# VHH binders against Origin of replication complex subunit 2 (ORC2), part 33

Target 1, 363 residues: Origin of replication complex subunit 2 (ORC2), of Arabidopsis thaliana (Mouse-ear cress) (q38899)
Amino acid sequence: MEDIENIEEDEYGFSRNYFLAKELGGASKRSAHKLSDIHIVDEQELRETASTIEMKHSKEISELMSDYKTMYSKWVFELRCGFGLLMYGFGSKKALVEDFASASLTDYSVVVINGYLPSVNLKQVLLALAELLSELLKCKRKSSGSLSKGQETFPSRSMDDILSFLHGPQSGDKDCFICVVVHNIDGPALRDPESQQTLARLSSCSHIRLVASIDHVNAPLLWDKKMVHKQFNWLWHHVPTFAPYNVEGVFFPLVLAQGSTAQTAKTAAIVLQSLTPNGQNVFKILAEYQLSHPDEDGMPTDDLYSASRERFFVSSQVTLNSHLTEFKDHELVKTKRNSDGQECLNIPLTSDAIRQLLLDLNQ
Short names: E, the ipSAE of ESMFold2; O, the ipSAE of OpenDDE; V2, 0.75 times the mean of E and O plus 0.25 times the DockQ between their complexes.

## First folded at step 13 (VHH; framework vhh_6fv0_2)

Design p04 (from a23 with A33W; at its last look DockQ between E and O 0.34; V2 from the best seeds 0.00; counts 0 for: pae E 3.3 > 2)
Fold by OpenDDE, look of step 13:
Structure p04 (fold): chain B 363 residues (1-363), chain A 129 residues (1-129)
Amino acid sequence: as target 1 above (363 residues)
Amino acid sequence: QVQLQESGGGLVQPGGSLRLSCAASGFTFSNYWMYWVRQAPEKGLEWVSTISTGGGSTYYKDSVKGRFTVSRDNAKNTLYLQMNSLKPEDAAQYYCARGYSDEPGFYILTKAPSYMDVRGQGTQVTVSS
């Protein structure tokens, strides 16, 4: 009993140290380099340039990946035991996790969720999972010759009904499960409390096994004790890959790429989705104002504060300023002085782009 | 009109190699995931390989892993399947299919995508001694 507690403490200690190191590493020198100083290169040019970057330490990385392959059998065993796998460490883990799934989870249906994307429809995911499970159960019944007219179809398409179906009768078959791989469970589309709760419920289903990755230092804050221990039942695996975030990073707004108005709106949407709900709402106020007043230099800062306060999106000027700093840092908002000398805030997007952005934020 | 045209099939001996090509037209090829699927006589459609929009991610059926390589040239609107060490079990009509636009929010890794909206006429691969 003592030895198991010590292993858990060491794993917890390592995970804590990883997150602390990431926090401490993030406190380094605010690159004084303003986004404005970065020559806006075409996204394509950036991708091409990135592809030409020689990977340093390729041999060592290959060896590391080979070492990880030796752990695949263990990971499968852990999934069979009913644990969720949480992959953390420096670098993109997408390729590693996909290699694991393709190499070792071949006996199972594997559903991948790209959580690093700005939008994921979890209801559609759940429906797909339910369909897969239904098929799996049908196949097993045919092989066992059991004519039991089991509930072949989940009766309703509500999330709760689907989850109930996925929980299924605890069929004594521990090997009848679907693997759900989540690339960046801490991603912008999944980090909201409702999404996390849905994922936690999903993970607790008897026929579901979860493999997830995280990249954010604060990812553990997304979960309460019940979620961690009873629903997700996480085993933490430190698997630094040192791989570039080529896929995950594409959705990091190259805020600086002179993209089409559409691309700029998408980029803005991604940034905004990473903000707090209150931050998003403050931005929406500004966006709505600008759309309704196209001939003005922007919304006066004082008016934004009044409107935001009235709607309880901000409690103080300091809170608003925090949001505005974030907006400015991401070039979502610019400041201009109007004819009266008042500081006005404007979104440097076309009206059409702002409309699209608002549509994306309301989804 | 959206079109896919497969080529490069033929008769090959066991252990031989073929390279299939699929020419795409009528849509922005670079915005779509692409698939190779095959159908053997008296068998259903089987998933073979998938490649992401930029080619950064590739997926393979287990039975072809290590032998087949999918690639794409977005500038040429062409999808490729290099098939090495061919086996009699690989004999089938091979089809190129259009998949998801952009990066999908979710996908099934181990099964042929249910969503293939466009497929070519196919190219026949025969493996015989």
Scores: ipSAE 0.556, ipTM 0.697, lowest interface PAE 0.4, mean pLDDT 83
Fold by ESMFold2, look of step 13:
Structure p04 (fold): chain B 363 residues (1-363), chain A 129 residues (1-129)
Amino acid sequence: as target 1 above (363 residues)
Amino acid sequence: QVQLQESGGGLVQPGGSLRLSCAASGFTFSNYWMYWVRQAPEKGLEWVSTISTGGGSTYYKDSVKGRFTVSRDNAKNTLYLQMNSLKPEDAAQYYCARGYSDEPGFYILTKAPSYMDVRGQGTQVTVSS
């Protein structure tokens, strides 16, 4: 729905802008009562400000990161006690949390979920966690199995069965934990209620410990009381880093990330590479058509379907429509009607940018 | 078809150095986290190091920190492991491995060699006095 999409886009942008403004100097003694009362900071202005802060204070920021390292033993203790760790503060927390994991969680298996990406397959994450736990339990008995042997004991299992296995009793050894790191648990890949319910259930599993970061001050609105108090069991850690959002930033809406032709093409390529191979191939058909027909403003939808079916990239119109919805949600395509009244799809990039995009996708 | 070819192993004295290489083909190398793992005789696979897709983040097992350096050259589809100050306990068959999948939604950072895609013959590192 157009109205639903507009509401979600405004709400997403608002929460991000509000959080950043509060951190950088938008603090006020008056609480915000209405959305219209809040000073919404331009995204580009915030990025430029963050970059300036880092360049001017690089030595002080490095000292700050070193100070956070002194907290790592406390964070490990908190995880062993069964708390979830929730990291918040201005700047990308990705490098900090990954340094913590590599320095202090080497006794655990660590799985990292990138919530800032357009999509994440949580079923695949749960399958990987179940296979990891099975290997950990096996390794504590006798020598581990061969690498050539698959541990695909769970592919037919429901999500509930996988979660039940992960929540199983701590047999004799109470240190059979897998740590799950979630970058931007409030990010676009994870903000839907079902993903949050899955993450909350995962967090409550006896074999699972959770470390997450948030960037949006309204992230707790994703959680009900049970999720917060009985499942996530968060300890909140204020860890401003002032680090740039080099990776996270390029996954915001493509229009807001526009720059030079080469930068725009690289940004679009990164978004496309987060999609399935079939989705990427459908987009390539459209891109190649548009390059071959520079005098036209797009490819008729029926022609894209026919071409995609011929190459076995889609099995039905429903499957194609799912890919088109993803492309539109990421602003990779637009629709309009040609002179014959047919619905056509258009990539809102110059021909030079589309050529660069195709080169980047093949790389 | 995915191919990983390790090279650069050999016989060194304690305290010596070796540089391992892993040539990758049959997949988009720059899309994958890459791993080094090793296996001593009659032992299971042991994680050694991990490197991010662009090479900006590197991770090491504690016993090799400060001695080993992982790197990658995405233009040449090649993964490297510089091993300095080698010890007898470092003697093993070394393998490079590809991450779980090319979907960038998640990856495995430490401890899980059974899920890493080991496809090469490996390269033997022997440390003898």
Scores: ipSAE 0.181, ipTM 0.530, lowest interface PAE 3.3, mean pLDDT 73
ESMFold2 (binder alone), look of step 13: mean pLDDT 82; pTM 0.845

Design p05 (from h03 with A33Y; at its last look DockQ between E and O 0.27; V2 from the best seeds 0.00; counts 0 for: pae E 3.5 > 2)
Fold by OpenDDE, look of step 13:
Formats: C-alpha cells, structure tokens, sequence
Structure p05 (fold): chain B 363 residues (1-363), chain A 129 residues (1-129)
C-alpha cells in the first residue's frame, strides 16, 4: 500500500516542479512594450506575414501526422460500433479530420459542417442528410432484389420529421450510415443550445455517425450528461496538430489589426462560398446593384425580391428572407432606410472590395 | 436533361499521364460539387476525387494523392482530372459525378460511389506495359 502512494507523489512532484521551474525561471522581463507601442499592422499584412512563418518542427509534425494515420482504422471501427469521435488538442484539426475522411471513409457519404462560420443552416443540413439516406436506402433495396417500391420519402420538411426519418428503422446493417464531420462543434455557428440539441439528436440517429472537433477548453460545458453519453456517445481523441488556424481564425477579429477592407472582403468571400448557389446569386444581384448605384443607400428589399424572382433565384419572399437572414448573420449585408422610408440593403464593403468579391465568386 | 460526358481515357504505359475531361449539361454546373469515381474490373465503384463549386477545395483518395489533380472550368461546364505517374492499379472506367448543391455552412465531401445518381458513361483508362 505504501508503494502506490509514493508513485503518485512523484508524478505530482514532477508536475509541480515543472510549473515551479516555469514560474521561477520565467521572471520573463515583462516586455515593457506597451500595446500602444505595437505598430498596428494591417490585418491582411499580418495574416500574410503569419502565413510566411516557417513552421518549427516540421519533421516532428510530419511524424505525428503519420502516427495519426495509423489510428484511422481504429477510428473507423469506433464509428462502426456507434461511437461519435471527438477530436481535441492544440492546432487546427480540419486537415487531419478531412484526411481521415478522404482516406478511410470513402465507402460512406461524408457531410462536412463548418461550425467555425458565423452561421450554419442546420435545417438544410438535415434535409441533405435525409436525401442522402433516401438514396442509400433505395440503392440497398435494388441490390437486395426487394421490389418493395416503397419510396420512403420523408413525409414532411419539419426538423422533427427529418430527424425521425434519419433515425430510420434500425436496419441490422451496421455499415449503413452517413458520416457527419463537424469542424468546430463548439464554433460560433453551433454553440447555441438549440443547435447543440439538434446535433445531439442527429448523432443519436441510427444511420448517422459524427466526427467532431473542438478547440475551446470549455466545449464540454455545451453538453449535459444525456447528450454526452446517450446521444453523442463521444470517444475522445487527443490529436494535437500544431497547425495554424488559417481557416477557423479568419472570422476572429485580430485585436491588433485594423480591419482592412481587404480582410473583410476575404471573410465575405469565405462566407459567400459557403452559401447556396442561389444565395450567392442573390448576393451578386445586390452587389451589382450597389456598384451601379454608389450614391444610393442600397437596394430596396422589394427590388431585390423582384430581381431575384425574375431570375428564378428565389421562389418566394420567405426564401429571400432566409437568404437575407444569412447575409445579416454574417454581416454581409446591412439594412438602412432610405429617404422614402423603404428598407434598403447595402453591402458594407468598398466598391473595390465588392468587385474583388465578385471576381472571387465567379472563380 | 442532366448529362455528363467523360472523355480522355486511353491506353498508357506505367508512369504515363492522361487528362480526363467531363462535359456537363442540363444543370448549373457551377453550383455543384463534382466528383471523380472509378471502377476497376471486378471491383466496385470507388471515390477518387472531389472538387468544390469554385475549385478552391479539392480532395483525393490517398492512393492518388500527389499524382492526380482535379480542376474545373465553370465557364466551359467542364471537369478535369489530370492523372500523372499512372500505375496498373489505376486502370479503370472513370466517371464524373454530380455532387450536392453548395449550401451555407456545409458540403458533401464524398458521396458513396454506389449511390451516385448522376454520372456519365465513363471513359476507360488502361495502364499496360
């Protein structure tokens, strides 16, 4: 009994000594550099410069990535067993998780949710998943020769009905699932309680497997015990990558950088690329209008609707409003009332930035 | 009607190169993720590559990484697959397939090849010494 107590004291002693040595050795000269002394560099310049920083320990990182690759088979097995995978550790895990999906989940449909974005339409995600599942089920029926023409069409487009459909009859086929990859399940688009609950319900569906990453230490606080153990059923994987947050960090205001119009345009481009084609087209209408009318307060909402409808980008005012909500949520569009009291939409970017944005969208 | 037409296949020696093309019609090409898939003799369909709507994101099967490059020309409604350093294991019928419409905040990285509804007739790639 005495020997076990001594081993715990030594491990605690080593960790304490490490922290003490860091505390004692790190009379780090308080850099007398006041934040005021930092030449505020343009955010774009800062990001560009940061991108040129040679990664230290490239060899070791490569080896680490190779080691992670040896675990891919295990991760697939865990998914087949019905576990969710939660990837955590320092650095961006986006590339790792996508490599895993591309290498090992090639027999499955893989849907990626970018939770690091300001907003995600989870309803559309669910609809897409339902469509994929429907296709999967149709194909399986054809292969099994079961002539049962039952077009298992999901009956309604409600969230609950879609989730119910995704739960499906527990088909004894453990390999019939769609993999959902969530980059930053703790990201700004997904961290709200409603989104988390939806994801938890989704994860509990028999035909869904979840692979998610987290970057916040407090991410576990997003979940209750039921969510963790019964719905997500998380297996935790520590996979530090030390990779920069080049994609995830684009949406974080660099405190020390003056927001350049260019950075805002880049951010806008990333967001727009994440939108539906119709959403992009609606935005293009707005952008073109603003470029052609630089002296106006923006495009009247009614005019946008008319133009969008004429081009068949929207079928209803509700559809347009959905796009506008997305634009607003991403700060791509602001609303202002003109002199006539009409609600007008404007893009809070310079004309040059809008032109560049349109070029990027057309690529 | 949605149509995909693959071309550019042929006979090549090991280590050789081919460029496949896929002409798309009957839908807004620029709004869709596109995929390459292949089927070798006596094997099932396997995913090869994915490209995003704007071509900014590309994904590859591990076995073809560094050798294959997917690209697209949205103005021409054409998908491409540059295949370099071809191996006998790459011999297959290659198909382009239409993916999912780009949606806000999510995309389909891979669609199970067996479940791809919209694909062309394919183009044959043979690798033989």
Amino acid sequence: as target 1 above (363 residues)
Amino acid sequence: QVQLQESGGGLVQPGGSLRLSCAASGFTFSNYYMYWVRQAPEKGLEWVSTISTGGGSTYYKDSVKGRFTVSRDNAKNTLYLQMNSLKPEDAAQYYCARGYVDEPGFYILTKAPSYMDVRGQGTQVTVSS
Scores: ipSAE 0.587, ipTM 0.775, lowest interface PAE 0.5, mean pLDDT 83
Fold by ESMFold2, look of step 13:
Structure p05 (fold): chain B 363 residues (1-363), chain A 129 residues (1-129)
Amino acid sequence: as target 1 above (363 residues)
Amino acid sequence: QVQLQESGGGLVQPGGSLRLSCAASGFTFSNYYMYWVRQAPEKGLEWVSTISTGGGSTYYKDSVKGRFTVSRDNAKNTLYLQMNSLKPEDAAQYYCARGYVDEPGFYILTKAPSYMDVRGQGTQVTVSS
């Protein structure tokens, strides 16, 4: 239990910050500014952390998943009451939610939306839902009239018309529901206001029940009060799985867009472009040294001076110090002392970001 | 473009085993739920099993649960069905399928084969008595 508590404490710290962002969001200028300062976890770090936890604690994780299974009947009841289920917590929730649907939603047809994919087309999802509902209603209306189904009319229908059909009154002796599962409702293809408004309207449709997962701390900012309280009707379920993002991980740069290697390099390139050509070349010497010596804590300052002077980028220590001051003022380099006590300069970027930065400076 | 090629069928005595394979190409295999369906003589398509995109969740028709095991290898774009303790009622043409949608961003998790994209020739499983 103690190892599980340590993992939960790390996720609990994230959850506390997540709740603070939700409670403070939209309340003040400070709240919005603080939320914009939240940095997305590095994609490699996230994958490594989830994979390491899975290996070390497989027995505890399996028991945790079994405990979630005891909650499935409660979740079904909540869905039938008209609540949306919102799953959050560290790790991929994809397997958990799909197991819930397959084990406990056997009386439903289930449509799964992979919101982590950039190619998700919400119009096509709505069309598929309408077609599925039409088929389900035909089975209930064998002795009564049914709505006509036309392939040409179906693709040309507006989203409003489709949503009106999905919100139609229940008929017959039994309710007819489709459960919609949205993996990463905060995903890149769904993040825009129009998509979220459509999902909220979908959630309020009489024939629709919604289960969704989120991974971004900013997910609640996608919704206004009406969407949350009148349409989604979320019940929030904390379900850390500690499962790796094996499928979502292919697309994590899009889910974690603000921390991508290309964006980090672009920011640094903008600053470097404002410097003199000699200053840029001094920085390039440091960058190339750091790439070729990944096991070192950076480049000794004396070595940078020697290399820069050999190449005629500086003529004196004073000139080099001027460039180094600019680098430090813009946070392009940091100083560190190595094991010999020498002052070393380090670029606080990943090797991939440094490579991209060098490409951008040359182009 | 999208292709599914089933193999591994054959003649088996009751209680025997077979392992079916399905080679997939022309789409991003790891983004799709995959299905096994079968068609016996004088019957329509019947759902047999489902496997999630990463293989972490598997689902089976009640009559095959405990005897059949579905698996996938996303690096090889291959779906498998291990069939043990075969019965005469398991004799059918077996097909693999992906979720029926023209869009890889969503799929219908259902037991209705009309919403599954069956494209291959299938592989025949025959159980003698």
Scores: ipSAE 0.163, ipTM 0.465, lowest interface PAE 3.5, mean pLDDT 73
ESMFold2 (binder alone), look of step 13: mean pLDDT 82; pTM 0.843

Design p06 (from h03 with V101L; at its last look DockQ between E and O 0.39; V2 from the best seeds 0.48)
Fold by ESMFold2, look of step 13:
Structure p06 (fold): chain B 363 residues (1-363), chain A 129 residues (1-129)
Amino acid sequence: as target 1 above (363 residues)
Amino acid sequence: QVQLQESGGGLVQPGGSLRLSCAASGFTFSNYAMYWVRQAPEKGLEWVSTISTGGGSTYYKDSVKGRFTVSRDNAKNTLYLQMNSLKPEDAAQYYCARGYLDEPGFYILTKAPSYMDVRGQGTQVTVSS
């Protein structure tokens, strides 16, 4: 899309996702920055154009979903062969993966992990998987006429013991599998190295099959060679959906979210409250500057440093860069150059959303 | 002590609509995935619908997809099933059930009643022929 590329090209993955979302947003100008300059010449003509574009995309999206449905049997076969399935592409993959699970994984017990949430208790996931597998093995033995007298209790076991059970040998004459679906394996609750190591170990368990989705362009950086080649064994499936992130967006970076101004500000406030107080104060300086200077392309980075240092929120450029990296990683800010060629920082929220965010942070 | 109270059943003509409710108490409702199941006379329990802990994911039996809508209000501890375009084959005793996992971050997707905690008396849906 030319207007998306003409607006800003500072960051490859973030800039492309942001501008693609603007392209899909309607029939108006291709840039959000130009929308404030528009006045209506003929409302009926604009309405007709928007309806035609949305109808055309809706039909194409429906056909695309139907095409994916024809691949479900192949995906099941790949899982049975021991591969992990990794779903990527533009738009929310949540509905697609859920439809796949409900339609084609009916022969498995399925555990669904919501990686887009701010926290997920992986120890509890492992405990639930162990108890589920134990019940499946008991039902298998009961069906054969054998019944185990003993009971296994997992709450006091270490994570290593639970993983050993999930990888353990099959008792009886049939393999038992549990399929684990992870929405956003690159999500905020799961991105840390310890969580990824646990998920990789889980994926390699003999009783476990894994299906996951990703949204971040840097998701492959979560994994070393052992995780990829020996544990996850990913098959990569490009499945663009163009679906909005209605559920995930509450818990993900604001640029990908859809919703009201209050919902967008609430999501940003949750992310900011997880940062240090000095980090929050640096962000507040940027937010207040942007509200006071609506005609500028953001705040020059040097000015943010000077203001933050004057207020003792940072002690050095290195400390500021650390905060800026966190803001960019959570997609709270973006970098662009103003008309003078200076590097500037911009919060990709409306003025109303920024005002609401500041109110929520001061509570 | 877990309690589930179903209501909203009744007699309706084919093509009609009903809204079922399930009032929950004795547990943290928002931490559980919830299910609707039904039982016709002389038949086993049949899964109808599942809703995730926050309500962001909904799942339906193929024969009711597009006609039924499951929802929840976690502030009121209430589960709902909006039933439109009812058919004679939908006539059954309807029950709500909770999952066994007290965790908002994950849930079990299953059609098997063994993973569902059915406790209420149910509510009868009758569709005239």
Scores: ipSAE 0.556, ipTM 0.754, lowest interface PAE 0.9, mean pLDDT 75
Fold by OpenDDE, look of step 13:
Structure p06 (fold): chain B 363 residues (1-363), chain A 129 residues (1-129)
Amino acid sequence: as target 1 above (363 residues)
Amino acid sequence: QVQLQESGGGLVQPGGSLRLSCAASGFTFSNYAMYWVRQAPEKGLEWVSTISTGGGSTYYKDSVKGRFTVSRDNAKNTLYLQMNSLKPEDAAQYYCARGYLDEPGFYILTKAPSYMDVRGQGTQVTVSS
């Protein structure tokens, strides 16, 4: 009992000493520079400049990354044992986790979820996982010579049915699982209670193993005791990387950057890339309409529906409304009433920005 | 019809370089993650590299990391694999494969080419002194 108390004191001591060393060493020369004295630069310029900043301590960071690489076998073992891996620490962990997946999870199917994006369709993720598992199971049956023709097709496309399928008959094969890598399980796309519940259920499936990263100190507040211990079954790994948040930070408004029209377009592009293909196509219809009708208040909602339906991008008004809600939530589309009292949709971007956005979406 | 056609294979000396190409047709190339896989004699199919739909994310087998570079030109519907510092162990039939349809916010890395939707006929890479 005495030895466990001493390890906790040493970890607390190190963190306390780090904070004390920061408190004792920094006569914080309060930079006399007022935030008002900072020339507000264009956000894009700022980001570009920030990307050129040479990382201090490159050698030490490289050594640290090499040390982490020695732990990959352990992490694989932990996954095989049925644990989820939770990666935490200062800096972007995306590259580390991707390196781990690329180097050590090559014997498994890996699904990567970018939770740092504004939106993730978890239902589509689940469907993809189910399809992947179905294929995996088919391949295993062929190799085992078991003639059982039972195409284990998941019966329905409901989330519950898919999750049930993913839980599957515990085939005695402990190595029959799909790895799900989640970059920023605490990200804006995933932090809502419903998404967390879905991920927790997913993690509890016998054929699923979860590797996730967190960047927020309060990320653990997203989970109750059941989620942590019974569903996610987290093993915590402290893996500070000190890497910049180049990808994850793209969605954070730089306080010191004037939102240029270009930045808004770029942000819009990122958001749109996170949408379903049908969502993107619906947006493209709207964008093309706006470019072709620059003097109008926007595209009437009914016209958008007709056009989207004709092209089979939406099956119902409800489906369109779902896309529109998403567009509005991300400020990609605004609603205005025209002179006839019709509700019209417009993209709050310049024509040039919309053209660029369409080019980016087609790449 | 969905088609993938690999090219650029050949005979090279150890330490040499090759650039493989894969021409895609019959589907919206830009909507799919693309893969390179290879099969050496008497070995199974092994994953080599993956590239995301927009090319922003790339993944490599550890043994080829730093030597191979995957890229894509969505305008040309073409996938590329630049192979540098080739080793005898890299000798294999190389295949281009179509991944799953990229959905917003996630992508799939698959181990076995059998889990991939479509693959080409392959191109032979031979590394010999």
Scores: ipSAE 0.470, ipTM 0.685, lowest interface PAE 0.6, mean pLDDT 82
ESMFold2 (binder alone), look of step 13: mean pLDDT 81; pTM 0.837

